Miniprotein binders against q9bqp7. Designs and how they scored, part 52

Target 1, 240 residues: q9bqp7
Amino acid sequence: VPQNWFPIFNPERSDKPNASDPSVPLKIPLQRNVIPSVTRVLQQTMTKQQVFLLERWKQRMILELGEDGFKEYTSNVFLQGKRFHEALESILSPQETLKERDENLLKSGYIESVQHILKDVSGVRALESAVQHETLNYIGLLDCVAEYQGKLCVIDWKTSEKPKPFIQSTFDNPLQVVAYMGAMNHDTNYSFQVQCGLIVVAYKDGSPAHPHFMDAELCSQYWTKWLLRLEEYTEKKKNQ

## First folded at step 7 (miniprotein)

Design Ha40
Fold by ESMFold2-Fast, scan of step 7:
Order: C-alpha cells, then structure tokens, then sequence
Structure Ha40 (fold): chain B 240 residues (1-240), chain A 91 residues (1-91)
C-alpha cells in the first residue's frame, strides 16, 4: 500500500485554536479491542539489532543484580515512570491548584530535570489521551499535546537512568510520536492539526532533560518508517 | 461454573496488576504469572478460542512489559483482561 494513501497531516485541519475547542485539555479514554497499540506494533517489529541489544542489556543487568534484583529494578522503573507522568499531568492541568497537588510528586529528580522544558510549554490541548486511526487500524495513548516554544507538538515524556532500561525508546521514540500524531490528525475526537513532535528525556539525578524536537519534515520521514513497521506487524499477525 | 471461575480469576489478576502498578512490588509479579496460568487452563477447558487468544495476548504483553519496563504495555494488559471478562459472560 503506497505511503501517500495515508498521509500524516490532514489538509482540512489547522493548528490554530478553534472557537468550539474545549476550555480544558482533552482526556479521551482508551477504547480497548484487539486492534494493536502503537507500543505493541513497535515491540513486535523490533529489528534484529534492537532485540540483540535489549537481550544483552537484560543479561548484563541480571548478571549484576541477580534475577530477583532485576525484577526489583524494573519494578522501581515502572513505579518512578508512573509517578513522573502523574506529576506532569498534575502540573500541566489548569484545573489543579498548587495545594491540591502532591508535593512529594513535584520534588522528584525527574521533575527537577524537566523544569527548563516546562517553562516553554503552554496551550495544553490534551493530556493522557487516547487516539485511534480507524483506517490504519491502530490505537495509542499519548502523554501530552501542547505548544512548545510556540509550536503545537505531541510531547512524549521519557525517564532515563544510566544505563537506559528502555532500549526500544532510544530507537523507536520518534516512530511512537508520529504514530500518535497521524492518528490524532485523523481522529474525529480531535479538531486540530499537530505537525511537530517533542521527545523529552528526563534524568533521575535532576540533570537537565534533553529535548528532541521534530519538525514537520522530520515527522513525515518517520511517518513513512512507521507505516512500514505497521505493515510488517500486519504480515506477521497473518502468518501466526 | 467454569465461566464464573474464569471471570473471578481475571478480576483477581486485574486487581493484582493494578496493585503492582501502584506499589512497584516485584513479589506481585509471581502471583500475576500464576493467575495467568490458571486463566489459560480454564480458557482451554472452556474450549473458547477467543478467550484463549485474549489470555495468550495479555500474557505475552505482560511478559514484554516486564522485560522492557514499559508501563503503557502493562496498562494494555488490563484492557485485554476486561475484554476477556466480557467474552466469558456472553453466550
């Protein structure tokens, strides 16, 4: 199927606010069915190199920590990641007051790490919100849609320790972002157009987070690669 | 009935996964695996192919989530379990 049959951008949409847009950020719940998620597609279509690197990282960690220690490590990564996303949603929600937020969530090293990024974030349109591409038959749950330095972006918040536990997120993060973007731009639950992406890598020690901005051209390039991964997933599923 | 046992086990599985997501307690991972094994055996006893596939998909996503440390993939497991409960209750 030609990639141009499924463009990432919707020419009928604008990135400017619509008068009918809700005054609060959208939070569409994920409607689960056996339609694959972005995360599932990427996990099932990892390259041989990605699989090799992930397995090598896992074996090194098990060698260092033991199997139980590795499980404890990954469990702590889950917990810290969850708390980080909860804190960001609270910080970016205009409905929250400072006293209503859990101060312990706001004091983590990860939150310190992103402070300089958050100063450039405004005009939040969606938080922890579901997207679906009905024609391409995939779903996702995005972190945030907001203006970063004046440009409307799908923003994906990532945590990192040394070494990084999420090897796939190092390689496939741009694909994840553009997959959400393409779905949102064609999802009837949304009325605006997103043309840019932002991946923010936050650090546990509070070191300044690294922003990776993706302009419209770069997003279009990664969209083509995402469509290939989606086709690969569909082919593998038929052969099972 | 076997359908009622399946639904009960899936509901318990979902509760344990939610507790794991709240606490990060690695001891819960073993209980989650055992509940998945019980659910798969009951699905096989029922001979319901859709239940078997949903349980297999959920277990595979659970294992991938643990291996990668991906909390979003773990949340997807909960949604697959909700579908399995709905399927078990329909005739």
Amino acid sequence: as target 1 above (240 residues)
Amino acid sequence: SAEEKFAEIIEELAKVIEEYLKTGDPELLKKIEELFKEALEIAKELGNERLIELAKLALMEFKDAVETGDPELMREVLYLLELAVIEAQEK
Scores: ipSAE 0.012, ipTM 0.490, lowest interface PAE 7.8, mean pLDDT 79

Design Ha41
Fold by ESMFold2-Fast, scan of step 7:
Structure Ha41 (fold): chain B 240 residues (1-240), chain A 91 residues (1-91)
Amino acid sequence: as target 1 above (240 residues)
Amino acid sequence: SAEEKFAEIIEELAKVIEEYLKTGDPELLKKIEELFKEALEIAKELGNERLIELAKLALMEFKDAVETGDPSLMREVLYLLELAVIEAQEK
């Protein structure tokens, strides 16, 4: 139970379209002063177990690949993740010019992996868009807000290189999604309500991506855990 | 101007980061850290608290991204650098 609880959903908002909704997906740049991001808060408040597991994974990888090989491996993961998100934005965006330049990006195994998920995605409302929770003082850059199987979701696209995903992706993905959701629901740059989340884990070899749907009740449960992480971050910052 | 010099350093920093992402060359990490330190000193000379905080956060997130291999953190680094350029150029 967090000491400074705040609701994830905004009673003044609806998930239904209204006349003020834009015809193209929103892409809001960050417009405020420097405040902590969702990813920063989560990274700075990892549990002792998460830190231990991350360190063990890192040591095993260095033992296998060497120190320089480990750095090369992680940089390649960054590059592939960047390309995957750029390709998804291109696919889901109405911008035809971007699709012409990105043909090579569209051939990746990760894009093949998500094809069956994309068939169920429609009504895109936001892409690569900044969210800010002015009351709780955090920001985020969300991947996508769209309908998945008829439900409006914050959608987070993840890449996983076999044989292993990154340790923090296993534990904190739901917290990241609900943090974005709560921020968007209270951000004046948006007018709608999101109550569901979707985490999509795509695979490099083109194997079918795994969708992890989060209904409103599950989102509320993870929201409480996110508030605890945010309190821990704020408390640590006061002691510096 | 000092604002133009800051924007140029951040632009070069972004290019070196992009090269690091493509090559994985650990020698580029040293250059990236040096460019971050140079950007932070220019921000301090400008006396712009917003630029100081943006540069500091981007450096901390860059180090965390490299440490953890988290592509979401690396994406945030590039976003913070873009914000710093916008802030510097709107004077």
Scores: ipSAE 0.220, ipTM 0.664, lowest interface PAE 4.8, mean pLDDT 82

Design Ha42
Fold by ESMFold2-Fast, scan of step 7:
Parts: structure tokens; C-alpha cells; sequence
Structure Ha42 (fold): chain B 240 residues (1-240), chain A 91 residues (1-91)
């Protein structure tokens, strides 16, 4: 139970579209205030199990690839993730696409992997957009807010690359999604309410992506866990 | 100005990070750390607390990203650097 509990949903907001909503997806830039990000909070409050698993995985990879090989592998993971998100933003919002290399960005196994998910995505309201929780004082950069099978969701796109996926990307993903959701629901730059989440894990070989849908009840459960991680971060920051 | 120099260093830093992502060259990690140090020195000379905090957060998040292989952390580093350029240019 968190000491400073705060609700994830905003009773003053609706998840239904209205005439005042922008016709173009929102892309709010990062605020000028320097406060902790969702990713920073999660990285700094990893559980002992997460730390143990990460260290074991790194040791095995370094034994297999060598020190430099491991760094090359890691950089390729970053590059593929970045390009995947750029391609998705381009697909969902053509007005923001780059002219150069557009064709290359739109062709990959990861994009093939998510095609069946994208067919069920519509009504995009935000892309690569900053959120800030004004009361709890954290920020985040969410990937996408759109309807998935008719339900308004915070959608988080993940890649799973061979030879091995990063362990941390799956474990805290639900916390990341609900943290963005809670921030958006209380951010004055937005007028609507999101009650559902979706984590989409895409595969490099083009095999069908796995969607992990989170309804309002599940989001509420993960929200409580996020609040505990945020409290842990705040206490840790005071002691360092 | 010192603000313009800060923005230039941050833009070079972002460029080197993107090259590292493309090549995986470990030598670029050393250059990235040097550029972070230069950016922090300039921010301190400016006495701008926001630029100091942004540079520190970007460096810490970069180190976390490299250690964990978290692409979301690396994406946030690039966004923090974009923010730092905007802040410096706005004065």
C-alpha cells in the first residue's frame, strides 16, 4: 500500500471523442521542468530479482560474443528499436514522416510482425508525446494513444530481437504503460481519459506480434505497484 | 555565446550517439562520455541549474541504457538532449 495514494483515472474526463478534440494526433514536447521520467524511476528501483537476472544475462552474452561483440549487439538493439518506433509514427501519422529513407523505415520484419495489430488500430490521438503528472511530479514519453478494437488505449511498442530479448523490457512494461496513463489523465495538455493499455511485442523475423491487453481493472492493479516504485525512487533520491 | 556552445556540444553528442547506434563502435562510447563531460562543464560555467540537471539526467539515463540494453531508456536520452538544446537556445 503506497503512503501517498492517488487515483489513476480522472473523474472529470471521458474516453469518448468530442468536437473539441484536435483532428491531428498530439505530439506534446517535453516540459522545461526537470523531474524524473517513468523510465528513470523504473531503472533506479529495479528489484533484486531483476538486477540478478540482468547480471546473469550479461555474463552469458559476454561469454558468447566477447566484450566488443556484446556492445555491438546492444547498439543494434537500440537502433532497431528506434527505427521501429520511427516507422510506426510514420505509418500512423504520415504528415510527420521523413522524405529520405521513408521506404527503408517502413520495411522491416518488426513492421511485418505488427500488421495484424495495426489493422485493429484507429482514432489515433497522440504519438511520441510527452505526459506529466502535475501532482505526483513525474514525466514520460508515450508511444501512442489510439483505439484498439474500439477501446482507447495507451499503446507501447516493444521489439523482441534474436538471439535474446532484453529481460527488463517485459517485466516492467505494465508499470510503464499505467504510469503514462495516469500522467496523461491528469495532464492539462490533454482533455480525454484513457482506461486501457496495450503492450505489443514485435518480432524481428516477422512472426505475428503478441498483444497484451490491459483492461481498467488490471491497469488499476499495476497503478498501485507503480505508486510504490515512485515512492521508492523518491526515498532513494533523498538518501543519495 | 556559452548557450550556443552548449547547444552545439549537445547536438554533436546526439549525432555521436546515433552513430554509435548504427555502428556499435566501442570507441564512440568514450567520445560520448567526453562530450557529456564537456556539456556539463559548460552548463556549470553558465550557472544554469536546469541545463546542469538535464545534462546529468541524460548521462545517467545513457549509462542505464547501455547497462540494461533498454531501448526506451536510450530513446529518452535523445529526447532529453533535444530538450537541452531547446532550453539553451531559448536562454
Amino acid sequence: as target 1 above (240 residues)
Amino acid sequence: SAEEKFAEIIEELAKVIEEYLKTGDPELLKKIEELFKEALEIAKELGNERLIELAKLALMEFKDAVETGDPDAMREVLYLLELAVIEAQEK
Scores: ipSAE 0.061, ipTM 0.584, lowest interface PAE 5.8, mean pLDDT 81

Design Ha43
Fold by ESMFold2-Fast, scan of step 7:
Structure Ha43 (fold): chain B 240 residues (1-240), chain A 91 residues (1-91)
Amino acid sequence: as target 1 above (240 residues)
Amino acid sequence: SAEEKFAEIIEELAKVIEEYLKTGDPELLKKIEELFKEALEIAKELGNERLIELAKLALMEFKDAVETGDPDEMREVLYLLELAVIEAQEK
């Protein structure tokens, strides 16, 4: 199958704002169905190396923390990430008043970590919003679509326990971003075109977050890799 | 030529890292460091400061990942190597 039949950017869409675009950021709810999510596709198509590394990490953590300690650790990491996303949605939603915001969500080290990034974020168009690629039949829930340093981006917020200058949570983070981008660009619920991505890694201790900007060329390169993962997923499903 | 050689060395580096993770053979650790050194020399030959920085950072992250056993750090090494290949292909 020719990969050029499914481009990441939609030639029918403009870079300019559409008059039908709402003044309030879009928040389309994710509908549960049999159509695979981006995260499911990526999880089901991990390389043998990725699977091996994940299992080695689980083994070593369980040996160090015990089974109960490992469960507590992973639960805490999940909860911290969830609260971080909730706080960012609240901060970036202009309709919420200060009185309505949870002060505890705003006081985390992760929120302190992203302050310098948030200063460069404006023109929010979507928050915690569902996307679906009509032709390729996959869905996703993106964190944010906004201008970063003047460029419209799909923005993905990540947390890290240890200070590191680069992406940590998954090797597939760029694939997630471009998968959401391609879906949004071909989803009838959206009228604009996104050509850039941004992965922001926030740190628990409040150290400055690291932004990983992805221009249109880089997004196109990762889009090709995402299409291969999606094809692999589809083939695995046909064989079952 | 130099761009192709860089990609080949990075691919070999990734394979040797995977082999080390499977076997725990300390001899492979020295081979990995030598491959990083070769990659860095090619990056210098290409005259790309960003590529040099990525190669150095990947080596530092690899050393940390071996010490901690943290797969997030190992995934970071693989990510940095992928960025290096993309950077080399840009030019």
Scores: ipSAE 0.000, ipTM 0.341, lowest interface PAE 11.3, mean pLDDT 78

Design Ha44
Fold by ESMFold2-Fast, scan of step 7:
Structure Ha44 (fold): chain B 240 residues (1-240), chain A 91 residues (1-91)
Amino acid sequence: as target 1 above (240 residues)
Amino acid sequence: SAEEKFAEIIEELAKVIEEYLKTGDPELLKKIEELFKEALEIAKELGNERLIELAKLALMEFKDAVETGDPDLLREVLYLLELAVIEAQEK
């Protein structure tokens, strides 16, 4: 159990739309502070097993592709992910918010992969937006906050070359989602409450994306694990 | 002048990173690291602690992104570079 527990949900907030809510999705810029990001905390506190699995994967890829081939492969993963997120932001933004739309960004196997999920997404409240937990002192850049099948969710879009049909296959992604959720629920730049998460794993070949929905109970379970990772990060930083 | 040079180096850094993403050329990784080092030297000469911390964090996260293949780390690097440009220009 974490030594410094803090609730993921804010009892003073509602998931209902307010008249004061912006008509366009929020896009809060990342702060100038160098306090740790969710991604940094998770990377710096990987378990020994996660580190071994990552090194094993890396060695296998280097054996198959060579060192330069691995770097080229990695750059392609980055490029595909960046284009995928840009396309999703374009698709989910109101036309009034975007002056230009790149039709080529909207045509990819990854976008085809998520079509069936996008049909169930509405009421977008935030896109590519920064969150900060003022009490726990961490920041994050979330992909999307929107209703999925009628439930307000923090939605995280992932690309993968291999099937990820189980939530356990997404590694630390559930922790990332709940960390963003907890931060947003306590961030004064936002006025609403999110209690659900969604991890969407899209595939390059257009195969149907795997949605991993996280209800409030599951989010609470992963939140406890996130708090432990944050404590580990803070303790490691003090020892440096 | 030094603030302008810092912004120019960071903008070139972002451009070279973009080129690396498109081409996968390993030689660009060496150029990226050299540009990060140059940006850090300029930030230290300016005595701007915020620019020094942002540049150091961006370099660390870039190295981790390349080693792990984590696109979220790369996304943060690009945002950190944007923050560094804004900080240098608004000074």
Scores: ipSAE 0.518, ipTM 0.811, lowest interface PAE 2.1, mean pLDDT 84

Design Ha45
Fold by ESMFold2-Fast, scan of step 7:
Structure Ha45 (fold): chain B 240 residues (1-240), chain A 91 residues (1-91)
Amino acid sequence: as target 1 above (240 residues)
Amino acid sequence: SAEEKFAEIIEELAKVIEEYLKTGDPELLKKIEELFKEALEIAKELGNERLIELAKLALMEFKDAVETGDPDLFREVLYLLELAVIEAQEK
């Protein structure tokens, strides 16, 4: 899929707020059919290196924890991530739409980890919201769209028990972010343009989260790689 | 109705998946597979192509989620099951 036929940014859209922008963050429900999701495309097009590293990590963990221990570990990681996203959505929702929230959701080490990032987040425009690229025929569910240090970003919240100071250690997360960005920029349910991304890796022990900011140039570079993954996915389905 | 039975099985399936995510119990994987098979049989009996596709997509993503441990894939599975319940109830 040539990048010039499907640009990540929509030249007809502005990244600046306007008077018609909703005061309440958008939460478009995810509507599924046979159209692939971003996460499905990425999972089905993992590189041989990614598959090898995942299997090596899995075998090491099984050796250390046992099969049952490994399953418990991965399920606990998922549950912690789910609770973390629920807490962030609650925190970032506008005051006037907030109902009684469970205070226990707001007291995790992961939430402590992101406090310094949250201080720089404002102007929330979308939370846990579906995006669809009508022309490229893929869908996704993004975590958050908000201003980070004054720049409108697609923000992806990740949890980790181990330090991940480098963006390269987040595997396909940059591709996920730009896929959501490109879809949102061409989705008629949205009227604004996002040109930046932010991957925030939060830590269980409350250590300061690592923000991985992606400027417009970096997003364009990862968009090209996402288009190649999408093309690979499409070709694999054609050959089945 | 068959639509109500489908919704009940999908809701039980989602519950068992959430229990698996909490406990990591491999015995729950067998029950999950059984519930997916039951859901697909009912969807076929209903002749509803949309329900069949949603159930198939959820099963495929669930298998991938188990292999990778990817939280986003598990989240997608649960959303697909929620959509299947809504689809069945709005007919």
Scores: ipSAE 0.010, ipTM 0.415, lowest interface PAE 9.9, mean pLDDT 79

Design Ha46
Fold by ESMFold2-Fast, scan of step 7:
Structure Ha46 (fold): chain B 240 residues (1-240), chain A 91 residues (1-91)
Amino acid sequence: as target 1 above (240 residues)
Amino acid sequence: SAEEKFAEIIEELAKVIEEYLKTGDPELLKKIEELFKEALEIAKELGNERLIELAKLALMEFKDAVETGDPDLIREVLYLLELAVIEAQEK
């Protein structure tokens, strides 16, 4: 068990909508303080297996594309991911909130890929919103909090380019989701509780996205693993 | 002043990073890395340990973002750079 154990769920909170909740999804800006982000913690504490697989993938890609080709490939993956997230935020936001919309952001195989998932998403409560765990001292920027098939979820949107899926995103996605969940459940900027997660892997060619639903029990299991990664990060920082 | 020079370099760095987010141009990655190195040298000249740590953290996160293709890490880099400008200007 982690030395600095803390619960993921807040017994004083409910997952039910409150009349005092805003009608527009929350978008809390990330505060400008130097504390570790979820993504930073995960990148700095990769397992030996993750490091090995990432290095193998990197070397294969460099052999195939060359050094400059590899840099161009990763830049394109980055750009497509960013545009995908921007398009999803636009789609899930009320039209009255976003007056201007770039039609090109909505034209993507990735957006086609997630259509069958989006039809089951409703009750959006937060979009591209910052979370902070004041006790455990970490921050994050979550993609979406909404009901998926009637259950309130932290939803994380991921892209995968066929035939070469992005290996890194697969390994730590559940940890990322529960880290955001635990932070939100204890963040004073939010009043509700989330107990479920959803990871959606979208495909460039428009083939149907794969949803990975995480119930409360699974979230609790991954939360313990996240706390261990956070502990490892803190120890590494002390030794630098 | 060195504080003003630091702010100018960080502002340019943020603009180049934003351009990279729009275009995906890999040539901008080299310029971004060079600007980070300049910012770190100025922070060292100022003797401000907090600015040195902020610049180092932002560079490390940027490199992680490039290797993983994670746009959230770049967004965090931009926030760290904004914090660094404020820190430098209020000294």
Scores: ipSAE 0.000, ipTM 0.403, lowest interface PAE 10.9, mean pLDDT 79

Design Ha47
Fold by ESMFold2-Fast, scan of step 7:
Structure Ha47 (fold): chain B 240 residues (1-240), chain A 91 residues (1-91)
Amino acid sequence: as target 1 above (240 residues)
Amino acid sequence: SAEEKFAEIIEELAKVIEEYLKTGDPELLKKIEELFKEALEIAKELGNERLIELAKLALMEFKDAVETGDPDLMKEVLYLLELAVIEAQEK
């Protein structure tokens, strides 16, 4: 895009490892500041269609399960997602020791679901790490940066129950990934360039996870859409 | 002090959220909402715009996390609460 004034990729950075790269995966803590997060921006700028679909899903679930049943369902989805992310961080971290109490995390259907994807993941550079775009002034907490099939990617792990999939995972995931990518590429805490994304959707029943690889061209397309969402968020806050 | 009471309520809130993350008990969600309301009232009584902002952001992200089942949003809630404690104690 010839009129893109805020590029996703940093021309001053290289894909190649250099002497400033850490020997262990980075885990930068969230900086002390109240600025919008990627997830907040996306939640506050959902389209009318996205809001309608979310409300329709909620009403359908409440009709099926009752209000208490719906709360129990969402609590269980949350707990499973938390355990899944904890297990993945443990598996991918060279310094983590799996304890006997953590063994149940490794036996989940979600972990079985991602086994074939994990075989292609190597060269982990960041895990559960904070990113900040210093010029566009937003923050995020990404799941993982690693090589997938030889390409350095921002990797985002998502869970889905086949009968009741996570709504946000169906439409805003690519924007989340490229927002993290753009932030990392312009964050002084990092020295490398990421040009690809990977969204991995894992399933509760252990069926094979779906990898959604995003090459540089696709990332650039979604970056343009992310910039529009960020602008919309900024305008809403300026007018309130 | 009122600032110390605010910090105490936020620390209790974070503790209950951690318990919820460990157990998945939906009854804890009611206690979490009550603690958020108490924290917001204290922040408003203090007239501290920064604490009000942090408490409101944490509550909104908590509601979004519960509605979507998103563990990443819940991690952000805990970080916002930690910031609120720091702000209350250091100004």
Scores: ipSAE 0.012, ipTM 0.506, lowest interface PAE 7.9, mean pLDDT 79

Design Ha48
Fold by ESMFold2-Fast, scan of step 7:
Structure Ha48 (fold): chain B 240 residues (1-240), chain A 91 residues (1-91)
Amino acid sequence: as target 1 above (240 residues)
Amino acid sequence: SAEEKFAEIIEELAKVIEEYLKTGDPELLKKIEELFKEALEIAKELGNERLIELAKLALMEFKDAVETGDPDLMEEVLYLLELAVIEAQEK
């Protein structure tokens, strides 16, 4: 067993709601500090395979769209993803803070794509909320924590539009989800236990979104890989 | 040459994958895996680290595509195979 083994699940926590849990979803603000984010760690420790696939995708897109077209495409994908996340936060939040823009956000094909998933989502406990693993010293901003088909999950919403492969997002999405999960399970701002993950890929044309459910065993497997990436990051930073 | 043989195997592999995409025939999966193994062995015999890397990446992506049923991953396999042919030709 590795000396620096840290479990993803907290044996002192339950997935059951308790009376101290807020009636509205938590939204802890992300603090700006020197502690690395999940996204930063993953970007700085990409495998040779991931770097190769990302570069291949980038070159193919540039050949198809031109450099200006590629830049415009990537900016548009980013903005569409942001709008999608804002719409989902509005839909899932009982407070409905974005009422003025809700109608415009709600009519996207991505929202239509995810309708069949949303009907199985309930018991929302956190939305766009910061997590920190105090002992492992990393932070993240998760999309959603809610029950999916009766299982409490960290839910990560992804958009996909043609042209087709987003291999870098596929490879690291499970690691991102379990990193958030492990942080939340050991973050004093939260009182509950999450043992499952869900990656939802929504499509621009309204085609049914694809849910990738991760049970506790799969989450544990990806957690081991996340710990290796975090160790790599820490080692690289100290050797500078 | 060994490079020509590699290119021929990759071309056959791409053809069988395209047929699988049209039919969904699970029997083609076994043939695809055999062709991947043959391509990887040729790359190893050539001692070309780049070809070995590309063949391994394509096989991994193929397995992920089959397990998830993701057509976008399967399409990416075809692009990796095209890159492998280019690399073999520029030897």
Scores: ipSAE 0.000, ipTM 0.118, lowest interface PAE 15.4, mean pLDDT 76

Design Ha49
Fold by ESMFold2-Fast, scan of step 7:
Structure Ha49 (fold): chain B 240 residues (1-240), chain A 91 residues (1-91)
Amino acid sequence: as target 1 above (240 residues)
Amino acid sequence: SAEEKFAEIIEELAKVIEEYLKTGDPELLKKIEELFKEALEIAKELGNERLIELAKLALMEFKDAVETGDPDLMQEVLYLLELAVIEAQEK
């Protein structure tokens, strides 16, 4: 249990758009400052067991691929993920706000993988947009806020070539989603309430992506775990 | 040997978890928890701190997976069990 509990949802907000909300999805730039990002908090508060597992996986991969091969492999995985996110932002952005869509970005197997999910996505409110929790003092960059099957969600897009090499990056995915959600719900740059999350795992070979929907109750459970990680991070910084 | 017993318990544990994922039978949860306790006991007999940590992490993740119904977290448990077998064999 966290010492300093704070609610994930804001009772003063609704999930409906306000008259003051722009018709174009919000894209607030992430500021570089001393406020920790969600990613930094999670990286700095990994358990001894999580660090051991990550190091063990790294050693196994290096043994299989060599040091240069491992570095090239991880660089390629990162680049593919980056291009996938760029393609999704392009697809979900209104045509009238885009200069011109890059045709090559729209052809990957990952994009084929998510087609059936995109059909159920509408009412996009934010894309690649910064969130800041003004009370808890953390910041993040979320992928997407949109309705999925009629429910307003923070949506996080993930790529996977195969389950095992990808697993280390998934340990904290639900925590990332709820951290972004809690920040957005208390960020003055936004006026609506998000109560659901969606993690979408897309596959390189075009196999159908797996959606992992998180309802309000599940989000509340992961929020408590996120608060514990944030508390641990804050305590660690005070002891420097 | 304790190493052989450990591998046998983990193999059975993984199989029961796979059955639970297929059927959703809550009676299997009791057997899974019992197998985790047996694995942790053997890890302590082996005196391997890393193995003890892996078994504890897998049990914690399993409990979270059951509570949340998160299939990815349950797949993570299966992967942690595979890592535990590898660690037990490396010395």
Scores: ipSAE 0.000, ipTM 0.162, lowest interface PAE 14.7, mean pLDDT 77

Design Ha5
Fold by ESMFold2-Fast, scan of step 7:
Parts: structure tokens; sequence; C-alpha cells
Structure Ha5 (fold): chain B 240 residues (1-240), chain A 91 residues (1-91)
């Protein structure tokens, strides 16, 4: 049970479209106050089980590929992730034309993987946009806020390589999504309410991506766990 | 100017990181760390607390990304570097 509980949803906000809603998706830059990010908080508060699984995965990869091979593998994971997110931002941005899109970004197996998900995505309200929780003192850089099958969602795009995926790499993804959601719902740069999440795991070989939808109840459950991780991070920093 | 020098170092840093992403060359990790340290010293000389914070955060996130293989952390690093260049070049 968190000692300093704070609600994920903002009762003063609605998820319904308003005339004041921007016609272009928001892309808010990181504001003046620099505080810990969602990704850093989660990384610094990994459970003993998560640390064990990550270290075991690293040991196995190094044994299979060697030290240099492991560096090449992880660097390629970074490169593919960067390209995937750049392609998705381009595809979902209404300002981009087909002629202005980088063809090489659009041809990846990861983009093929998400095609069936993208057809159910509409009403994009934010892309690659910064969120800040002024009360809980954390920031995040979210991928996308849009309607998925008619529900306004924080959407998080993930890449996965089937033969050697990160073991439990999706373990904290629900926490990441609800942390962004809670921040956005209380960030003055945004005016709407988000109550649902979507984690999309895309595959390098183009096999269909797996969508993991999170309704309001599930988001509330993960929000409590996120508050505990944030509390742990704050205590750890105080003791360092 | 010192601001222009900072922006140039950050741009070189981003270029070396991109090269690391393409090659996985561990020698580039040493150069990346040196460039972060150089950028941080320039930010301190400028007395610009915002640039100091962005450089420190980017370095911490970079180290965590490399240790964990987390692509979200690496994307955040690249974003922070872009932001640092923009901040340094503001009139």
Amino acid sequence: as target 1 above (240 residues)
Amino acid sequence: SAEEKFAEIIEELAKVIEEFLKTGDPELLKKIEELFKEALEIAKELGNERLIELAKLALMEFKDAVETGDPDLMREVLYLLELAVIEAQEK
C-alpha cells in the first residue's frame, strides 16, 4: 500500500472530443524542471527477480555471442527501436504526406507487424510528447495517445525479436503506460482524460503484433504498483 | 561562442552514438563517455543549469540503457541530446 497515494484519473477532465482540441497531435517538449523519468524510476527499482532474470539473460547472450557479439546485438536492438518509433510517428502524423515519408523506415518487418493494429487507431491527440506529474515529481516521454477501437489510450510501441527477446522485457510495460497516463491526466499542457492503455509488441519478422489492452480497472491496479515503485525510488535517492 | 561549442560537442556525441548503434563497437563507448564529460564541463563553464541537468540526465540514461539493453532509455537519451542542442542555440 503506498504511503502517499494520489489518483490516476482527474475527475475534472473528460475523454470526449471538444472544439478546443488541437487539430494537430500535441508534441510537448520536456519542460524547464528536470526530474526523474518513468523509465529511470523503473530501471532503478527493479525487483530482485527482474534483476536476476536480466542478468541470466545477459550471461546467456554473452555465452552465445561473445562480448563483442552481445554489444552488436544490443546496439542493433536500439537502432531498430529508434527507426520503428520514427516510422510510427511519421505514419500517425497528419502533417506527413506519402511523398515525404522515408521509404526505408516504412519497410521494416516491425511496421508490417503492426498494420492490423494501426487500422484500429484513429483520433491521434499526442505523439512523442513529454508529460510531467507536478505533484508526484516525475516526467515521461510517451509514444502516442489515440483512440484504439474507439477508446482513448496511451499507446506504447514495443519491438521484440522472436529467437532472443529480452526476458520479461514487458514486465514493467503496464507500469510505464499508467505512469504516463497519470502524469498526462494531471499535466496542465493537456486538457483531456485518458483511462485506457495499450501495449503493442511488434515482431521483426512481420508476424502479427500482439496488442495488450488495459481497461480503466486494470490501469488503476497497475497505478498502485507504480506508486510503490516511485516511493521506493524516492527513498533510495534520499538514502544515497 | 561557448554555446556554439556546446552544441557542436552534443552534435558530435549524437553522431558517435548513432555510429555505436550501427556497429556495436565498444571503443565508441569510451569516446561517448569522453564527449559527455566534455559537454558537461562546457555547460558548467557557461553556468547554464538547464544544460548541466540535460547533459547529466542524458549520461545517466545512456549508461543505464547500455547496461540493460533497454531501447526506450536509448531513445530518451537521443531526445535529451536534441533538446540540449535546441536549448544551447536559443536566442
Scores: ipSAE 0.508, ipTM 0.800, lowest interface PAE 1.9, mean pLDDT 83

